# VHH binders against C4-dicarboxylate transport sensor protein DctS (dctS): the designs that were tried, part 26

Target 1, 216 residues: C4-dicarboxylate transport sensor protein DctS (dctS), of Rhodobacter capsulatus (Rhodopseudomonas capsulata) (p37739r437to652)
Amino acid sequence: TLAHELNQPLAAIASYAAGGLNLFDQPEPNLTMLRQAFEKMGAQARRAGLVIRRVQDFVKKRTPQLAALDLSEVLAEALSITAPVAREHRVKLASLIEGRIPGVQADRILIEQVLVNLIRNGVEAMAEGPRTGDDLTVRLARAGAAVTIEVMDRGPGISDAVAASLFDPFTSTKSEGMGMGLNICRSIVEMHHGSLSHGPRAGGGTVFTVTLPVPQ
Short names: E, the ipSAE of ESMFold2; O, the ipSAE of ESMFold2 at other seeds; V2, 0.75 times the mean of E and O plus 0.25 times the DockQ between their complexes.

## First folded at step 16 (VHH; framework vhh_gocatamig_d2)

Design u2 (from s4 with R54Y; at its last look DockQ between E and O 0.06; V2 from the best seeds 0.00; counts 0 for: pae O 12.2 > 2, placed apart)
Fold by ESMFold2, look of step 17:
Structure u2 (fold): chain B 216 residues (1-216), chain A 124 residues (1-124)
Amino acid sequence: as target 1 above (216 residues)
Amino acid sequence: EVQLVESGGGLVQPGGSLTLSCAASGFKFSSYALAWYRQAPGKKRELVAAIYSYGSTIYMDSVKGRFTISRDNAKNSVYLQMNSLRAEDTAVYYCARIEIERSSGKWTVTFDYWGQGTLVTVSS
């Protein structure tokens, strides 16, 4: 399982860190063994990174397997998965499900990953810049022939760096990141015959809107 | 295949007006920001105006109040209305699709798709 594959390198890192601190606290620390402990921690961190990369590559290359899907259940799972990161950054996750939400034809794995990515990205935006509040809210509602999922953060929104990049495109660079980008999320949603858009949140922050069609 | 096709360039007198059009195809137009850039002889390309997917606009200082960028998502088109044209506005004007990306809480920009340009000449 993914949890098992990640828990092994994390447990090893914790073990080598504890052993390293014990060595460091000796009256005459063995520096060779301390170096070995750091090297082994590094190796386990790289192992964990490879596990994460395999999951991301699986999502990117997956052929969508459409089936009837309850978006309320997928949202609950995505919120559960992102709760630790939200807690780490003191972000309050909330959901609002408005009325009865019809099922959609979607790949559960792909849509879950889109929601996890959007929520995680919103949490990290709220952690890295000025923010107008501590809540990130996901609203699920029906809009006619579609269902909308709005991921609303309270981070800084579109930044001066994006504006500066528009004025000087030859010096702009793509930011280094560790997760799925917005363009991949957009591709997944478009494969489901939906759309992904963004805009300002009333009162500050960003709203990402996923729209998925309701079967006729 | 992403396609951006500019039109509407030509010769005008100082103080005149032109409307540039850019027809887009091969992508979900309503999801992307669009921009007009220009390049005068011997100068590098520079931003003229941009319009985000959510409707907000940016202009370079020298064109504020004279130029207006707009989009029509139903026609997959972006426009540049140019009024009170000056000799220094002479340039090849390019339509560009701007991919505004967010990953790990950071906004970045990619500039991979440009039109072939349309020439605007402002002369007496």
Scores: ipSAE 0.505, ipTM 0.783, lowest interface PAE 1.8, mean pLDDT 85
Fold by ESMFold2 at other seeds, look of step 16:
Structure u2 (fold): chain B 216 residues (1-216), chain A 124 residues (1-124)
Amino acid sequence: as target 1 above (216 residues)
Amino acid sequence: EVQLVESGGGLVQPGGSLTLSCAASGFKFSSYALAWYRQAPGKKRELVAAIYSYGSTIYMDSVKGRFTISRDNAKNSVYLQMNSLRAEDTAVYYCARIEIERSSGKWTVTFDYWGQGTLVTVSS
């Protein structure tokens, strides 16, 4: 349903862009119709933004409904959901499940959204910047009294980009500094008594790590 | 209730050393990057050093090799060891919690909490 609601404005944008290019290629381009095409593309972009915001507000206000959860099944679902965007950008999604993964107490809907957002973030980073490879790997493992989920991309690393931002401490306001997707992901994970962190990937790229406690 | 409390400032002679401390409370310290900034009279606040949650560090060029940032996650504290102090290091030093976010391939840094500052004076 979310995919359907987003595909509608995206399909409209593609149609208006194709129509606009056709008008532009005519010997005497109709500037009134060209302007209309751009205006309609803008309106559909705003509509897509409202759909995204509605989902984020829903997730932000949801009280976690904790139940025994098999993280390997949720990971498989998240990889399936993100496969189309990964394919579009020629990113190869992979998983590594290390050993036996115990169940955790978690809200399946919220954790699925965290994984989808982290995978999408890595795919988009690999599409928009320098890339050290084509693979994005999600590793699931037990670490003592916790389970870790590592989302490892090959996009730009955090050292150079973050260093530039640190030398300008007033480039972001609270409105600009609200991290779309990642701040919500951290809040969800903390509601589950876990943590979200990030660091460099060996061989280049970034690792996002979710840690969730194992009940006992 | 997030708090950052700096200490360890004072008057020191050129070539001397100081250790600044920042005690943090009210948040999961191990999940955040921390930084030291400084502001000299009439100048803009500038980054001195930062340390990521995973231990990597960044320094401004003029302090590299003289200053060392470190963290102790068990004590929820971040430190700045300052050696070979110069007159131009005179400033109020601030501890800051920073949030590092990535969206669509771009990293952004936001500051949501600052300490009160501790004065370091390097005088002949």
Scores: ipSAE 0.323, ipTM 0.646, lowest interface PAE 2.5, mean pLDDT 83
ESMFold2, look of step 16: ipSAE 0.200; ipTM 0.540
ESMFold2 (binder alone), look of step 16: mean pLDDT 80; pTM 0.784
ESMFold2 (binder alone), look of step 17: mean pLDDT 80; pTM 0.779
ESMFold2 at other seeds, look of step 17: ipSAE 0.000; ipTM 0.202

Design u3 (from s4 with I98F; at its last look DockQ between E and O 0.64; V2 from the best seeds 0.00; counts 0 for: pae O 5.0 > 2)
Fold by ESMFold2, look of step 16:
Structure u3 (fold): chain B 216 residues (1-216), chain A 124 residues (1-124)
Amino acid sequence: as target 1 above (216 residues)
Amino acid sequence: EVQLVESGGGLVQPGGSLTLSCAASGFKFSSYALAWYRQAPGKKRELVAAIYSRGSTIYMDSVKGRFTISRDNAKNSVYLQMNSLRAEDTAVYYCARFEIERSSGKWTVTFDYWGQGTLVTVSS
């Protein structure tokens, strides 16, 4: 999983940082060992960067491997993966599965990555700005010939600054973020013949809606 | 691959009306936000109107109440109804696709495709 592959270099960085602080605080710090700790932290940071790029390359190059998929199982996995970051920011993760959810034809790996990305982005938005509550809820429901997955956060919505940037397109360029962005998530969902949209959450925040078709 | 093709421009007298159309292909139209921009001679390209994937709209102040942006997801098309046209509305009008990106909790706006433009001339 992405969490497992990133936890290893992150744990190593934390260990080397703790060891480095212990060395730094000694009466006569061993500067050779302290230098080694910094060098090892740098190497692990680069390793984490390679893991992130490998995931991005995997998602972009992957041909969807469609099979019957239980979305409630994928949602449970995505919530488990994102629980540590939610706890870090005091965000309560919740799910709401409404009624019987039919299976969909989907690639489990790709859909899991979409859900993880949407949940993480919601948690981080709630951590970085004003928020109208502490809950992030993922609702899974059937809507006619489709299943909807709604990721609902309580962070700031589209700000006036984002809307205002539409007035000067020459200052608006594609940016490279560290994680998987909304445009990649939309591409994955569209490869599954679905759609990804967003809008306001009642009571404040944002709803991201993934819609996937149900076979007849 | 991705294409945006504008049409419907022409010569019109002040106070007249035109409807611009933008036919889109090569992408999942219903998932993207779209905008109309214009560029008059000697001026920067400026936003006229935008419509989000879920249907909300934005207009520049000088066209509010006179222009209406709309979309038809079944026909992969975006329209700009222009009423009460003024000489200042003379420009090449462009259809553009954009996205409001959220990554790592941050919002950004990117424009990644533009049409070739359609000329609107408002004169007597």
Scores: ipSAE 0.144, ipTM 0.470, lowest interface PAE 3.9, mean pLDDT 82
Fold by ESMFold2 at other seeds, look of step 16:
Structure u3 (fold): chain B 216 residues (1-216), chain A 124 residues (1-124)
Amino acid sequence: as target 1 above (216 residues)
Amino acid sequence: EVQLVESGGGLVQPGGSLTLSCAASGFKFSSYALAWYRQAPGKKRELVAAIYSRGSTIYMDSVKGRFTISRDNAKNSVYLQMNSLRAEDTAVYYCARFEIERSSGKWTVTFDYWGQGTLVTVSS
């Protein structure tokens, strides 16, 4: 699974770091073994980077394979994949499934990656900037002829004053980070005949809303 | 391909009105935010107004109350209604599409497509 492929090199890095610290703290550190621990950590970091790049390339090249999909199952997997990064930053992940959620026509792999990216985006925003709480909640609900998936975080929101300065081409810049950008997530959702939007969370934070149509 | 085509510019007297149009093609218009920028000769481009995909708007202070941005998703078009025009409004007006990103706790904007511009001259 994607969780296994991402977590394995991270677990190896943690193991080599723990071993390296143990070697470093010996009265007469074996420098050859310490060097090997650092080299193995570097190799696993490079391996993690290759896994991330492969996932990004797969998503960009994939033709959507629409099939009947249970969004609650996809959400559960996305929460499992993101749980380690949430735990690292003391973010409490939760889900809320409101009522009966009908099946949708969607590509499970692509929608899973959208949810993973939105959840990671929220966790990272809560870790790196000011936050109004520790809870990130994903809500599934039916809204008329559609299903909505709301990823609600407690990270910084956007404001009119900040938005105005962001539109100045001389003061704005692209920020490159790990994983998919929100523009790619929007493209995937639009390929599923849905929409991606954002707005404020009640009590502070940001909500990203994915809307997917329910088949007739 | 993505295209943004401005129209509606021209010569107007101070105090007059003008409506600019931006016809968009090559993307799902209803999913994107659009903006009007302007550039007077020898000056940098500045934001005039922006409209988000859900319809909320931003205006620079000098045009607030005089200009109105709107969108028609059925016609894939963005409009700028310009009233009470002043000589200071003379500029080439550009339509732009942008993306909003959040990374490392920071919101950023990327402008990925610009129109060719339409000239507005306010002179007597």
Scores: ipSAE 0.083, ipTM 0.429, lowest interface PAE 5.0, mean pLDDT 81
ESMFold2 (binder alone), look of step 16: mean pLDDT 80; pTM 0.786

Design u4 (from s4 with I58L; at its last look DockQ between E and O 0.01; V2 from the best seeds 0.00; counts 0 for: pae E 23.7 > 2, placed apart)
Fold by ESMFold2 at other seeds, fold request of step 17:
Structure u4 (fold): chain B 216 residues (1-216), chain A 124 residues (1-124)
Amino acid sequence: as target 1 above (216 residues)
Amino acid sequence: EVQLVESGGGLVQPGGSLTLSCAASGFKFSSYALAWYRQAPGKKRELVAAIYSRGSTLYMDSVKGRFTISRDNAKNSVYLQMNSLRAEDTAVYYCARIEIERSSGKWTVTFDYWGQGTLVTVSS
């Protein structure tokens, strides 16, 4: 019912936007009604934000249901789910599976959400700022006693603005987003006894690295 | 529980050297950027050096070439090697954990945990 709960405020926004455009097209627009339409759209946007926050809180409270998991299958599904948004922004999705990937003990739903959110995060970064290329590649490989999943985008790296914030910590403000943030992805990965880190991509861009332990 | 514990401060003559260390616990150390900040009496806390999770570094201008920040992810520790110390380096030095996020194509930073500080005094 999450889709239903989110579609309700989106439908209301569309309705108020249509009504607002109709008012705007009148020869003497009723500014009071137009203002009210904007106010109601804003309220529904905040309601949608609360629905998203409930999903994020649910993920943080969920006890992982660990089972043997084929990460190649989860990656294929995550790429399928994100393909439309990547196409919309002209991002070329690719995967690279290096060698034999052992199964891991993980919750498929939670790991799929991590991959979808990391891929979407990269697509959005490539859409919203300068990019060094159009390719977003997910690399899956074994590294010793762990499996690594690297989500490699071509969006902006850590910017001068972030460096400037380090120089002025007392004026820094916490940024907020409407999607599942990297902190939630990190929490899910840590619940699986793994880690999430980031760094520069060779040739430009950012790599987010998920590390998950291999069972003995 | 997140903990950052600094050590290695003390009294040093101008031109001398000192190594600060910060032992971290209660979080996945390799996932975070770490930094050293310092605060002299009556002054605001200011960045000395930062090290990102994958190892790139950033220094304030006055310490470049004299100070080196490093991390050891196996020991959950970050270090500040301080050489050619000057009187103006006298301060309480703090270790900080820095959360770096990306949303809507923008990188942002949160300063959520600080250590207790270790005093460095540079005097004859």
Scores: ipSAE 0.186, ipTM 0.609, lowest interface PAE 4.0, mean pLDDT 83
Fold by ESMFold2, look of step 16:
Structure u4 (fold): chain B 216 residues (1-216), chain A 124 residues (1-124)
Amino acid sequence: as target 1 above (216 residues)
Amino acid sequence: EVQLVESGGGLVQPGGSLTLSCAASGFKFSSYALAWYRQAPGKKRELVAAIYSRGSTLYMDSVKGRFTISRDNAKNSVYLQMNSLRAEDTAVYYCARIEIERSSGKWTVTFDYWGQGTLVTVSS
């Protein structure tokens, strides 16, 4: 539902922007309607900001409530939540569950939010840059005493995009954006005694890997 | 508290070798990318090599084939093996932790912690 609440103002902004551009290109643009289009875009942007702040406040205030958790069920829900934004950008979501996945001790709400954020981030990266395909695949597998969740996109790779910014260590820009940051996702995973890592995907794109311990 | 401590610097002759070490503490080491930077007198700090969370590497052209970056997550350490050293490699070498973040399709690299540095001097 929270993904639906964010997608609504984003779709409205896109619609008002398209309508405003059509009005602007008329021989005598109706300035009253143009003003209204900009005002409505601003209102929807503020609405999206409120949704994002609610998610951030929820995560910051929550003490993890660990319980036995079936990660395959959480993944299915995260895929369902992100399906509309994937469809909007013509990204095909896929999952691969390899073998038996033991239960983990985790907070369902927090882990679901991490997966939703990672999948959405990959979908939007594929929408905004060059891509080597239209599939985003999530792999769930056991690796010894841990379970791994790999979110694999086909957007811009870490080595190309990141290399350009490594040469200027004292220049950074930050925006109060519309989504949960990767640093918050890493913090949530670390509260579960796991790790969040990243690396290039072999044929292009990025792999984000969540590792969670299996109870002894 | 996050700490990065470099060691292994010293005086070497041209063509020699050194291994720099960076011991890290106060954070989940396996979750972060690490880099080596260097600063020669009168010059700005520049990238030497980086190693990502999953082990892939990036090198400046001037050190490719001579330097190797590696990490040992069990020891919370990152290393720089420097071979075939030249006078141009003389600098203070710094270890840095890198936050690599992607939001809405854009990558942001943030340098949030640096070591104190270790001096490497290459002279005959």
Scores: ipSAE 0.544, ipTM 0.774, lowest interface PAE 1.8, mean pLDDT 85
ESMFold2 (binder alone), look of step 16: mean pLDDT 79; pTM 0.777
ESMFold2 at other seeds, look of step 16: ipSAE 0.000; ipTM 0.110
ESMFold2, fold request of step 17: ipSAE 0.138, 0.164, 0.097; ipTM 0.547, 0.560, 0.462
ESMFold2 (binder alone), fold request of step 17: mean pLDDT 79, 79, 79; pTM 0.781, 0.778, 0.778
ESMFold2 at other seeds, fold request of step 17: ipSAE 0.163, 0.175; ipTM 0.582, 0.632
ESMFold2, look of step 18: ipSAE 0.000; ipTM 0.067
ESMFold2 (binder alone), look of step 18: mean pLDDT 79; pTM 0.774
ESMFold2 at other seeds, look of step 18: ipSAE 0.005; ipTM 0.232

Design u5 (from s4 with Y52F; at its last look DockQ between E and O 0.03; V2 from the best seeds 0.00; counts 0 for: pae O 14.5 > 2, placed apart)
Fold by ESMFold2, look of step 16:
Structure u5 (fold): chain B 216 residues (1-216), chain A 124 residues (1-124)
Amino acid sequence: as target 1 above (216 residues)
Amino acid sequence: EVQLVESGGGLVQPGGSLTLSCAASGFKFSSYALAWYRQAPGKKRELVAAIFSRGSTIYMDSVKGRFTISRDNAKNSVYLQMNSLRAEDTAVYYCARIEIERSSGKWTVTFDYWGQGTLVTVSS
């Protein structure tokens, strides 16, 4: 029903865009009707935003149902779920599991959504911007009292992409929210007593690191 | 409640040094980028230095080689070591938490929490 709820405003936007182009292509375009087509497209974009916000609110309000969780199994499912979008953009998904990974106390649904979001986000970065390679690799390893999950893409790095915004912090950045952002992923990970960080990937790209504690 | 508390400002002679510190609380410090911004009288607030969650840094050109930003995740603190201070460095210095987002492959930043600021005056 999520796909259906998003497809409705998207179809409406496409319809109003087509109608607007037909009006634009007339010998003397009716500017009042053209303006109305743009206004209706804007309204449908806001409807799509409300649907996305509803999903994000559900995830935010969920109390994690912690249980022993095999992260390698969750990673395999997340890779399976994201494989179609990776193929669409000619991204090669890979995993690297280093050593024996202890179980963690986590909510499978929430952690799977974090991994799906991070992988999809990396695929989209590689599709839209400059790309230093075609591989997106997820590395799963133990680091002392924690397990780390690193999602490594080849898209644009943060310092190249956001430097202008850092130097001009008071210009309003207007990105219409289209997906589960890093803030929601960070909140989910922090509800599991972990952390989400990011940094440069060796050879180009970005690494997102999820750190989850290993039970005593 | 997110709090950022700056300290270490004061009056210093040209060529002198100061260390600013910013104590953070109310959030998972190691997950966020932090920055120092400054505002001179009559000027808009400008970036001095930023440090990302994994330790990479950005500096404005005029402070490169003189200022060093660092973080201590165990103490939830970010620091700005300022050496070879000049009169033009006179400003109120603010600690900021930087929310960094990537959606649909595009990076955006928001500036959601600021400290009260600490005054640095460089005068002979």
Scores: ipSAE 0.115, ipTM 0.571, lowest interface PAE 4.6, mean pLDDT 82
Fold by ESMFold2 at other seeds, look of step 16:
Structure u5 (fold): chain B 216 residues (1-216), chain A 124 residues (1-124)
Amino acid sequence: as target 1 above (216 residues)
Amino acid sequence: EVQLVESGGGLVQPGGSLTLSCAASGFKFSSYALAWYRQAPGKKRELVAAIFSRGSTIYMDSVKGRFTISRDNAKNSVYLQMNSLRAEDTAVYYCARIEIERSSGKWTVTFDYWGQGTLVTVSS
């Protein structure tokens, strides 16, 4: 699985970092072994990057395989997959399933990837900026002829006021989300005849809303 | 009033070390990411290192293994330990607060507050 393939290089990085610190703390540090530990960490970081690239290529080439899908099961799996990253950043994941949720016609793999990406982006936003709380909540509900999935974080908001504070271009570092970007998520949702939108969360943070139609 | 004040610059020989400090005030320091930028004569400012609120760090390639960014949330301070200094590290170093925006399809890092800078000169 994707989670397994990414956790493998991350676990290796953690092991080399622990070993490197142990070597550094010796009375006479072996500098050759310290250098090797850093080199191996770099190699594993590049390996993780290649896994991400291959996943992005796979998603772009995949045609949707629609079937009746229980969104509550997909949500539970997405929460399980993102739990380690949430724990790393002290983010509490929660779900709220309101009422009976009808099945939708969707590709389980693609929808799972959308939810994982949205949850991970919310966790990373809460780790990297001001937060108004430690909870990230996913709300699943029926809205008429559609089902909505709201991914609600407590991180920095997306607002026109924040956009107005941009400075002239700099040589700055930019981070992209793991696996796939939000543009790919929007495309996946639109291929399912749905929509992906965003707005402010009441009390602070951001809400990403996935809307999927209920078939008749 | 948000303030960032850099200190610790000076003249050092190649291979030497310096520690830069940045004292912050006017905001909840523990909730923000901080960065060091530098500007050499005739060049644009470039990112040197950043440290996020939870302790994650990034470094430009040319300083990896030589520079260490750290923070002390109790003292509202961010530091840059610079070891194995080279002539190309000569620059004015700036401390900045990072604002993070999510837009459709990517994350963008922007800076909205800067200190006045501290000069580091590396020469024999």
Scores: ipSAE 0.000, ipTM 0.130, lowest interface PAE 14.5, mean pLDDT 76
ESMFold2 (binder alone), look of step 16: mean pLDDT 79; pTM 0.776

Design u6 (from s4 with T108V; at its last look DockQ between E and O 0.06; V2 from the best seeds 0.00; counts 0 for: pae E 13.1 > 2, placed apart)
Fold by ESMFold2, look of step 16:
Structure u6 (fold): chain B 216 residues (1-216), chain A 124 residues (1-124)
Amino acid sequence: as target 1 above (216 residues)
Amino acid sequence: EVQLVESGGGLVQPGGSLTLSCAASGFKFSSYALAWYRQAPGKKRELVAAIYSRGSTIYMDSVKGRFTISRDNAKNSVYLQMNSLRAEDTAVYYCARIEIERSSGKWVVTFDYWGQGTLVTVSS
């Protein structure tokens, strides 16, 4: 799985970093072993980068391959993939699965990437603006003939598009995530006969809602 | 009420140095990125430098190596140290708060608040 492929190099990096700090703290540090630890960390970071690039290329070229899908499993994987960046920004990831969630007809790879992108977007918003709390929660529930997935952050909310047209924006360095924009996420969800919307979160922040039909 | 107040502008000879300050109030300063922009007579405002809430910086090529942006979260202030000043640096300098545009899924920095500006003149 993608989580497994990314967690392996990330776990290796953490191990080499811990070992390197231990060596550094010895009375007479072994510089050869320290150099090796840094080299190993670099190699694992490059391995992680290749995994990410492979997935990005796959998503850009993919036509949806619909199959019965357990959204709770996809959500667990997306949370696992985004956990390191959330920890980096001191964001607490949580999920809330309400009731029985029926299977949906969906492309697992594409829906996973939508969830990863929405979660990373919320984490980044919480990192660079005011917060009303440290939690980002993904709620999975059934709403009649559909299932809803709500990605709820505690960030500053949605900017006014009119205000954006009145200023000279410059582009910040983009996070190294999947690189998907919200328009691409919306297109993916619409190819699954669903919708992507947004609105305010009660108590502050933003909720992005993915709605997918339940087969009848 | 969000306020950004620039100070430290003035006359300086070419090759001189000047430090601009921006005092911020009315928002949680440590949570926002800030930037300096400048506007020369008859020109559009242009970015000079930005400093993100976590401390990373970005500079326009024309000022890199000469200008340094910094922040002091304890004083709710952002600074622009300007060295090796040239006549083309003459402008009104503005402090601005940066927002993150979320609608495209990209980091599109949109300025929503500006100070009144402080004039820097490099002449003679």
Scores: ipSAE 0.000, ipTM 0.155, lowest interface PAE 13.1, mean pLDDT 77
Fold by ESMFold2 at other seeds, look of step 16:
Structure u6 (fold): chain B 216 residues (1-216), chain A 124 residues (1-124)
Amino acid sequence: as target 1 above (216 residues)
Amino acid sequence: EVQLVESGGGLVQPGGSLTLSCAASGFKFSSYALAWYRQAPGKKRELVAAIYSRGSTIYMDSVKGRFTISRDNAKNSVYLQMNSLRAEDTAVYYCARIEIERSSGKWVVTFDYWGQGTLVTVSS
């Protein structure tokens, strides 16, 4: 239904653009009607922005339904959900579960969405830039009083993005994607009393690390 | 409320050393990359050094080998050790939190929060 709500303003933009081109192609274009077409397109673009903000607000406002959760099951589901997009881009999805992973108190739906988002992010980075390999690996391990989930891609890495952007801070902008972004993922993880961090992957690429506390 | 507070600036002789610090509050410090920028009189604000959430660092060529960026996640602080200072290092130094997001196939750096700056003057 998000697609339906975005299709409406996009269809309106396409219609106003087609009408505007018809006016532009006339021997004596009506500039008043052309202006109105541009104004209507702008209004529909703003409407699309409100739809996107509603989705982001809905995810942030959800109260987590915490329960004992087997992270290996959630990871398996996230890998299944992302397998088609990985296959499309010839990315090999893999998991590594190191030892016995204790249960955590978490909302399955929210954590699943975080994992899906991080895996898709890595697949897209590998598809759209240079890559140092075709594997994206998710590693589960216990680290003391916490469990870590590392999503490791082989894309160009954060250092390439940093090099391209950090020389000119006036051109740096935050992404306003259609779906869940990294700041929303961080908020979800923090609602679970965990953390989301990032850094380089050994041998190239990026690691996103989700850390969740283990109840005792 | 996100807050970044720089300190440690001052007047230093050429060849001297200075340590800048940035105390962070209001966010999960260990999850973010931090950077030092500087703005010299009549110049645009420029990157000096950055440190990623997992500890990797990057330096601009003009400061490599002289400056060291570090972080202490237990104290929610980031530091810039400045050695062998030169007159050209005179600037207001800013601590910034870096958001790194994917946008249209590229990683994009966003500077959502800045400190107020601390002045470093290198003069005899």
Scores: ipSAE 0.006, ipTM 0.392, lowest interface PAE 8.8, mean pLDDT 78
ESMFold2 (binder alone), look of step 16: mean pLDDT 79; pTM 0.783

